# VH-VL binders against Urease accessory protein UreE (ureE): the designs that were tried, part 1

No score or structure here was measured in a lab: all are predicted.

Target 1, 153 residues: Urease accessory protein UreE (ureE), of Acetivibrio thermocellus (a3dgf7)
Amino acid sequence: MIVERVLYNIKDIDLEKLEVDFVDIEWYEVQKKILRKLSSNGIEVGIRNSNGEALKEGDVLWQEGNKVLVVRIPYCDCIVLKPQNMYEMGKTCYEMGNRHAPLFIDGDELMTPYDEPLMQALIKCGLSPYKKSCKLTTPLGGNLHGYSHSHSH
Unless a header shows other numbers, all headers, positions and changes below count from the first letter of the chain; antibody chains aren't numbered by Kabat.
F, E and O are the ipSAE of ESMFold2-Fast, ESMFold2 and OpenDDE, as the mean of both directions, binder to target and target to binder. V2 is 0.75 times the mean of E and O plus 0.25 times the DockQ between their complexes.
[cut] marks letters that were taken out.
Atom coordinates printed by the task and the answers are left out, and those that the model quotes come from them; centres of patches stay.

## First folded at step 1 (VH-VL)

Design a1 (framework fv_alextatug)
Fold by ESMFold2-Fast, scan of step 1:
Structure a1 (fold): chain C 153 residues (1-153), chain A 125 residues (1-125), chain B 110 residues (1-110)
Amino acid sequence: as target 1 above (153 residues)
Amino acid sequence: EVQLVESGGALVKPGGSLRLSCAASGFTFSDAWMSWVRQAPGKGLEWVGRIKSKTDGGTTDYAAPVKGRFTISRDDSKSTLYLQMNSLKTEDTAVYYCTTDYYDSSGYLYYMDVWGKGTTVTVSS
Amino acid sequence: QSVLTQPPSASGTPGQRVTISCSGSSSNIGSNYVSWYQQLPGTAPKLLIYSNNQRPSGVPDRFSGSKSGTSASLAISGLRSEDEADYYCAAWDDSLSGYVFGGGTKLTVL
């Protein structure tokens, strides 16, 4: 199937009578204009994101009766850091920015995709990062422009 | 064909240590993510932990009951997966299976494709 | 205890259809693919169903899977005596950052 827009988000409705199928969209794919994916139920899905809006966790892309196809942003290995004060917040943002790491937020924790050299650099700076599997759904500071570094030959 | 053969199971006393091995053949072991799963006598399946391919970081994840006591490692040159078990408890008594895992690019484990025949670990006084 | 809930036993007669349920939560079945494993007495588990409803090569089409919300089901049609086994559902659990199994269902062919 081909889907060209988001119909609504599941957070805005009552799910109790819906049969949900998921399509996994990676954090670095939410702004892509064209995607070809396989849903959790094995359905091939072509996504044409012609309006340019980033796909969000819980976005419904297709519905037929009580069956819906919902966007899911998968978990991935992340570096997580909870700044204890303004100094640690500033230091974290500086180190992450200096290494061009995409930064995400969940509550009072900052997250970025796992990278061993970055993990070691943060430890050497006196910060307390740890590894955890997380959903990277909320970019700190807005859009994901410039966060994706996928170059193919 | 893909084959996994576990070995190293033995009778050990509580507090003891044991290393299990899983010899893999029939596929490119270095690309595979691998898990250990155990089953106590007459009980159900319990995931122990996993190790990613070196290309994907070579990192490990463990179920809460074994975290800090068990270590998963791999030797790609020998196509062998290991489970180092320390501070063994009677509740660690089980048949231990190794598996090849299918995952998505985000690390979700979707299913365990191929299973070995298992090796038995008994922890008793 | 098991994170996913299955009935401890199920039974049927030859030729009948039986279903085995598997109940979870939003952090596991509600968000992730479900797989099913068959364990014949004295043997290692074998992958029976993956990605909610797909069959590996060699698994008869009598076996089918389905998922709705936070629950999954395994259906076995044309039940045969060789289907006597323990059946396990499984899925990744987001809250635990680990793979979880149901408690298993012992299927008896009467």
Scores: ipSAE 0.000, ipTM 0.486, lowest interface PAE 17.5, mean pLDDT 84

Design a10 (framework fv_alextatug)
Fold by ESMFold2-Fast, scan of step 1:
Structure a10 (fold): chain C 153 residues (1-153), chain A 122 residues (1-122), chain B 110 residues (1-110)
Amino acid sequence: as target 1 above (153 residues)
Amino acid sequence: EVQLVESGGALVKPGGSLRLSCAASGFTFSHAWMSWVRQAPGKGLEWVGRIKSKTDGYTTDYAAPVKGRFTISRDDSKSTLYLQMNSLKTEDTAVYYCTTQGPEDYYYMDVWGKGTTVTVSS
Amino acid sequence: QSVLTQPPSASGTPGQRVTISCSGSSSNIGSYYVSWYQQLPGTAPKLLIYSNNQRPSGVPDRFSGSKSGTSASLAISGLRSEDEADYYCAAWDDSLYGWVFGGGTKLTVL
């Protein structure tokens, strides 16, 4: 199937008696205009997101009767930080911004994709990061061109 | 310059085996989904099977007439696609093309090789 | 027998407009983009139209594609002798879990 827009989000509907099929979209793929994916039920899905709006967890891309295709952002290894005060919050945002690492938020925790050198650098800065499997769904701040993987000395 | 060059076509006996190769150049081979398409003499195009990219787990899919007899593989370090054909039948006689599915706009076969001929005859 | 249905032949005179149809079902054309391929005598197929109606660079705008429901069409305007070829439509099919082609249409320029 080919889908070209988000219809709505599952948070806005009653899921009773819906037949849900998932398409896994990685956190670094949510801004892509064109994606080729396989759904959890084995259906080949072409996504053409010409609107430029990032795909979100729970976005419904297709519906026929009670059958829906829903975006799922899978778990991945992350660095997680729970800032204890304003200093730690500011320090975390500064260090992540300086390193061009994408920053996400879930409740009172900040997170970024796991990177061992970054983990060690954050520990050395006096912060208390830990490794955890997380869904990177809520960005803290805009990012027009996606994640940067550069590591300069 | 994007190019696909097939090789390995030959005359083989029914029940025999043959391996075809497709050498790719001019694009990032490791990102492309690759397919084999065949054409029997004087007949139309018939899809054989495909292999997805590393990001999509190198999964393979096959048309029913070849399932269990043909195997598609790839070597990204050599930018080469393979088709291993076993238990060959006279109905497998065809020109075999390798094709790449476009990285943009989903599902179409954007680049084709010139083909390699396989003849299965006694 | 092909999964997608095309007329086996079509013909026209130079300068005329010719249309080639391609009929399928909800599992293929009804759900997926249609592409068209031109095969000149003795050559490999070449991509002519993708994503229902898009042209790759180098394909003149005399060639156009369209899709409605479970059917697609290729239109060739200002027909020329060099347009003599076999034309194939194709789409993914989610019931067969594979690519399907039309049987091909042999276009003759009279």
Scores: ipSAE 0.000, ipTM 0.524, lowest interface PAE 14.3, mean pLDDT 85

Design a11 (framework fv_alextatug)
Fold by ESMFold2-Fast, scan of step 1:
Structure a11 (fold): chain C 153 residues (1-153), chain A 126 residues (1-126), chain B 110 residues (1-110)
Amino acid sequence: as target 1 above (153 residues)
Amino acid sequence: EVQLVESGGALVKPGGSLRLSCAASGFTFSNAYMSWVRQAPGKGLEWVGRIKSKTDGGTTDYAAPVKGRFTISRDDSKSTLYLQMNSLKTEDTAVYYCTTFDSGYEIHPYYYMDVWGKGTTVTVSS
Amino acid sequence: QSVLTQPPSASGTPGQRVTISCSGSSSNIGSNYVSWYQQLPGTAPKLLIYWNNQRPSGVPDRFSGSKSGTSASLAISGLRSEDEADYYCATWDDSLSGYVFGGGTKLTVL
């Protein structure tokens, strides 16, 4: 199937009455114009995201009766930092920006996709990063254009 | 952090009554569906019943073995869930757990992490 | 007995993959989402899988769920000694208007 728009988000409805199928969209794919995916139930899905708006966790892309296809952003290994003060927040943003690393936020935690050299660099800079499995759904700064981890070179 | 704390468990004679309480904290209780689950010594889990949020009508559903004898209620101002147990039988002997039932409105994983309390023990014996 | 059918026991050795089955009917598993709960000895149950195949934060990817028709399965890969526990499947039953559990499976790590 081909889907071209988000119909609504499941957070706004009662899931008890729906039969949900998921399509996994990685954090670096949420703004891609064209995606070809396989749903969790094995259905081939072509996504044409012409609006340029990022796909979000829980977005419904297709519905037929009580059957829906829902976007899921999977967990991945991340480096997490919890700044304790304004200095650490500023230092974290500076160090990440200087390295062109994508920054995401969840509550009072900042996170970026796991990369061992980056982990070591942050420790050396005097920060207290730790490894954690996270959903990278809310970017803190910069857009996601130009991130293509799904492509092999 | 989401927490559920049950209390009120006691030793009761057959035919007696008992009220259990569940104090909720760390989430918006008024939006949550809540349920009770029990487990007899050495046996499996058995659902007792649920209560919907006020927004969804605040209605209750019960498992057949307790229907007509048990009543679930909530006090949103106190973030507290109740289970009123009447006409107790020896078969009602169990650890009673308070749980947050999925409301279908929230997909945030933190909300589902602390679904269960530690339980309170009810013993019905002569 | 229980509305959902699970084997009473399962076993495996460290590193092995084990699966636990859960069988129901059209009014429960066939129409609704399946959850799995883990109960370690002497503790309260913990949510392990929800919505058929989703993991809460903190549950390792060694645990996975699946559903086909009126049956569901829990798979545990890379089995570890700390996985020794009772496992329960559960879902809503439309005909009973209530939530139902399987009878539970005691997993022993040999």
Scores: ipSAE 0.000, ipTM 0.474, lowest interface PAE 16.2, mean pLDDT 82

Design a2 (framework fv_alextatug)
Fold by ESMFold2-Fast, scan of step 1:
Structure a2 (fold): chain C 153 residues (1-153), chain A 124 residues (1-124), chain B 110 residues (1-110)
Amino acid sequence: as target 1 above (153 residues)
Amino acid sequence: EVQLVESGGALVKPGGSLRLSCAASGFTFSNAWMSWVRQAPGKGLEWVGRIKSKTYGGTTDYAAPVKGRFTISRDDSKSTLYLQMNSLKTEDTAVYYCTTEWGSYDFYYYMDVWGKGTTVTVSS
Amino acid sequence: QSVLTQPPSASGTPGQRVTISCSGSSSNIGSNTVSWYQQLPGTAPKLLIYRNNQRPSGVPDRFSGSKSGTSASLAISGLRSEDEADYYCATWDDSLSGPVFGGGTKLTVL
């Protein structure tokens, strides 16, 4: 199937029984214009994100009756910080901003995709980062700034 | 009225086999995703496995402790869910409940209707 | 060992408010909705709260649910003797690809 728009988000659904199929979209793919994926139930899905708006956890891309195809952002290795005070919060945002690392939030935890040099830099700054598998679904600060790690071949 | 009634619980020896049934009424069984949940004496709830509706392939999922030993099946013409239990262990001693979960198997997940349970005792 | 952590017991007197906590991780409560089940002595579990804070028909409004980050809470206001029961939280766990339960909380009405 080919889908070109988000119909609604599953969090907005009241009182109906839905038969849900998932398509996994990695955190770095949510802004991709074209994606070809396989759903959890084995259906080939072509996504043409024509307007460039970021896909979100729970976005419904297709529906027929009570059957829906829903976006799921899978777990990945992350650096997590749980600021204990205003100083630590400010320090975290400043250090991440300087490195153009994307920041995500979940409750009282701040997270960014795992990168060993960044982990060590945060420890040296006096912060208490730890490694954890997380879903990077809620960006902090509006626009998502891509973070990538690459090496020369 | 939506109802689930389990049956088939018995005393069996380790290594034995047993088949549980769950009779459903009051809703369109063929549209429902169905689960089995168990509870050992004096212990908490533990998910056993599930079966999706035919529209979603009728596929099954199992918790690690029972995978390879238990098989879930359904007969939509009889509105009945089954749990075939093989190579039973003393750790399988529990009250077994069938439940409906209609819809999402993760983000929206909940178990709506529960049966009364049927008791399985595995001992020598 | 249960995947979600609940206190093993809680207590209150008639008319009081009690809360039962449920703690998980990003792979379960952090990414999926939480449901709560009431098990009266000698009976099967019954759905009490679904989708974090919704009540099925027949559940009085003195029962409420909430979720924040990787934790959820069940609140019971105007506690009554018939609320004495075991309470279980549950959610889907993405890493296990299946639902997980809390260990249960035995609520005693003193």
Scores: ipSAE 0.000, ipTM 0.500, lowest interface PAE 16.2, mean pLDDT 84

Design a3 (framework fv_alextatug)
Fold by ESMFold2-Fast, scan of step 1:
Structure a3 (fold): chain C 153 residues (1-153), chain A 124 residues (1-124), chain B 110 residues (1-110)
Amino acid sequence: as target 1 above (153 residues)
Amino acid sequence: EVQLVESGGALVKPGGSLRLSCAASGFTFSNYWMSWVRQAPGKGLEWVGRIKSKTDGGTTDYAAPVKGRFTISRDDSKSTLYLQMNSLKTEDTAVYYCTTDLGYSYEWLYMDVWGKGTTVTVSS
Amino acid sequence: QSVLTQPPSASGTPGQRVTISCSGSSSNIGNNYVSWYQQLPGTAPKLLIYDNNQRPSGVPDRFSGSKSGTSASLAISGLRSEDEADYYCAAWDDSLSAYVFGGGTKLTVL
């Protein structure tokens, strides 16, 4: 099947009324223009993201009756930091920005995909990173298309 | 620190074979598409080929001049990219760079991170 | 020779605005995103512009990219001596199933 737009997000509906099939979209793929994937039920899915808006966890891409195809962003190993003050927040953003590491946020925690050399570098910088399995769904600054498009200066 | 380090460049006779390696560090190698780009002495940049991540199918693409002679492969457990070069020709003489993009774009078709290159000289 | 056409050279004086053109076809620039690379003498290339007009972190805003139809342009405002380098445009080519580079433009700061 070929899908070209997001219909709605499953968080806004009652899942018990729907037969759900998942398509796994990695955090680094959410803004790709073209994706070819295999769904959890083994269906070949072509995604043409012509609008250019990032795909989100729970986005419904296709529906026929009560059957839906839903975006799922898989868990992955992450480096997590919880800044204790404004200095640590600034240092974290600066260090990760300089290394082109994508930065995500969940509450008061900042996250980036796990990478052992980066973990060691952050420890050496005097920060307190730790390893955790996370879903990288909320980019700090609003999108992953380019860090220069961040609304946070 | 994000790094790509190429190795394996050497002086080889025409018709010979050579394998280049690219050691990646400072990022999650398995998530990224990898490319090889070369530059002959005093000439411009020429794309050699690419390999997609396993999530995107792990497929390869090659420029016409190297198709059938060169093979790109990856070992995600070692964070290493390879270029196997067979039936080498004098015109394959170049500095070979491995490249990747750490950011995200609509398409993974730009090269954000470059190694310093490894030199391959093919002469009789 | 090269699939994407660039002028072989360009020049300017400090403080000037200089533009470098890149011409392609419907199978490359016309249908795909354009990237620009800067190569300082004796160094590896550096990504300067991606997705037609986006800058990586660390690239000053005096560098800008644009695309119209089958052509792209790199603009450098407030030209400085350290901008003296080779500049390459690049894009995927659908007909060749390959990423293609322009022939390069040697920028001299007079």
Scores: ipSAE 0.000, ipTM 0.476, lowest interface PAE 16.4, mean pLDDT 84

Design a4 (framework fv_alextatug)
Fold by ESMFold2-Fast, scan of step 1:
Structure a4 (fold): chain C 153 residues (1-153), chain A 125 residues (1-125), chain B 110 residues (1-110)
Amino acid sequence: as target 1 above (153 residues)
Amino acid sequence: EVQLVESGGALVKPGGSLRLSCAASGFTFTNAWMSWVRQAPGKGLEWVGRIKSETDGGTTDYAAPVKGRFTISRDDSKSTLYLQMNSLKTEDTAVYYCTRDEYYGSGFPYYMDVWGKGTTVTVSS
Amino acid sequence: QSVLTQPPSASGTPGQRVTISCSGSSSNIGSNYVSWYQQLPGTAPKLLIYENNQRPSGVPDRFSGSKSGTSASLAISGLRSEDEADYYCASWDDSLRGVVFGGGTKLTVL
């Protein structure tokens, strides 16, 4: 199956009337223009995302009747921080920026993919990070969309 | 110049085995996905199977009529594709073509952009 | 039998336009790109159209492809005697995990 655009997002539709098949897109793949994936139902899916927008959790890529193929960003191990005040928020953003770590937000929690050296560095800086399984769906800052998992220098 | 040259076609008895070769030249064979397509006398084209590049896992897929009897393999050091045919049946009689498959980057679309001239396999009863 | 359905024959005179249809299902043409192959008498097939409507270098613009739903079409304008050949459509089939071909259309130029 080849898909070339996002049709709509599942949040804008009534799920009860749809038969959903998922395609898992890792957080570091959402900006890729070309992806080859296997859906949860075992269908080979080729994605040619030429519109330049990052794929989002719940994006519908294909539909036939009530059957849809939906983007799912899977859970992964993350470092989580819950800033208690403006100073901690600023320090967290500054320290993450200095280390080129991608930063994501969910409510009052900030998250980045788990990396043991980074965890140790954040503790040493006086922050209170903890390990948690999270979905990295909302980048803090538009320019962090699709930050590379390889962390190439 | 991009070329594919098949060889190994022969007359074989039912139940026999045969190995076909496809020599590739003029492109970087190691990066290519490759297929076999056959055509029975006076009939249409029928896809036999494919092999992906090592970078994409080196996995194979087969059409139902040949699954379990045919094996596709490659030797990147020799730029050669192989089709090992076992338990041959009369209905396997065909011209066998080697093809180079194109795909978009690491994914789809999927089509056969270069074809060899074919090698003839006859399974006599 | 073939998985994709094509008419077994088509014909035209020089200068005319002919269209060859190819019908499939949601698991093949409905979900994947269509390619077309030309087989001149006594020769191997050659890629004529890929990704529904794209032409490789060397294929004249009088050949064009289109796709709608689970069907595809090959159009040949300004027919010439050298177009006399067998034409095959093809697509990936998600359920079969393989390439499926049409039965082929024998084009005669009168």
Scores: ipSAE 0.006, ipTM 0.625, lowest interface PAE 9.4, mean pLDDT 87

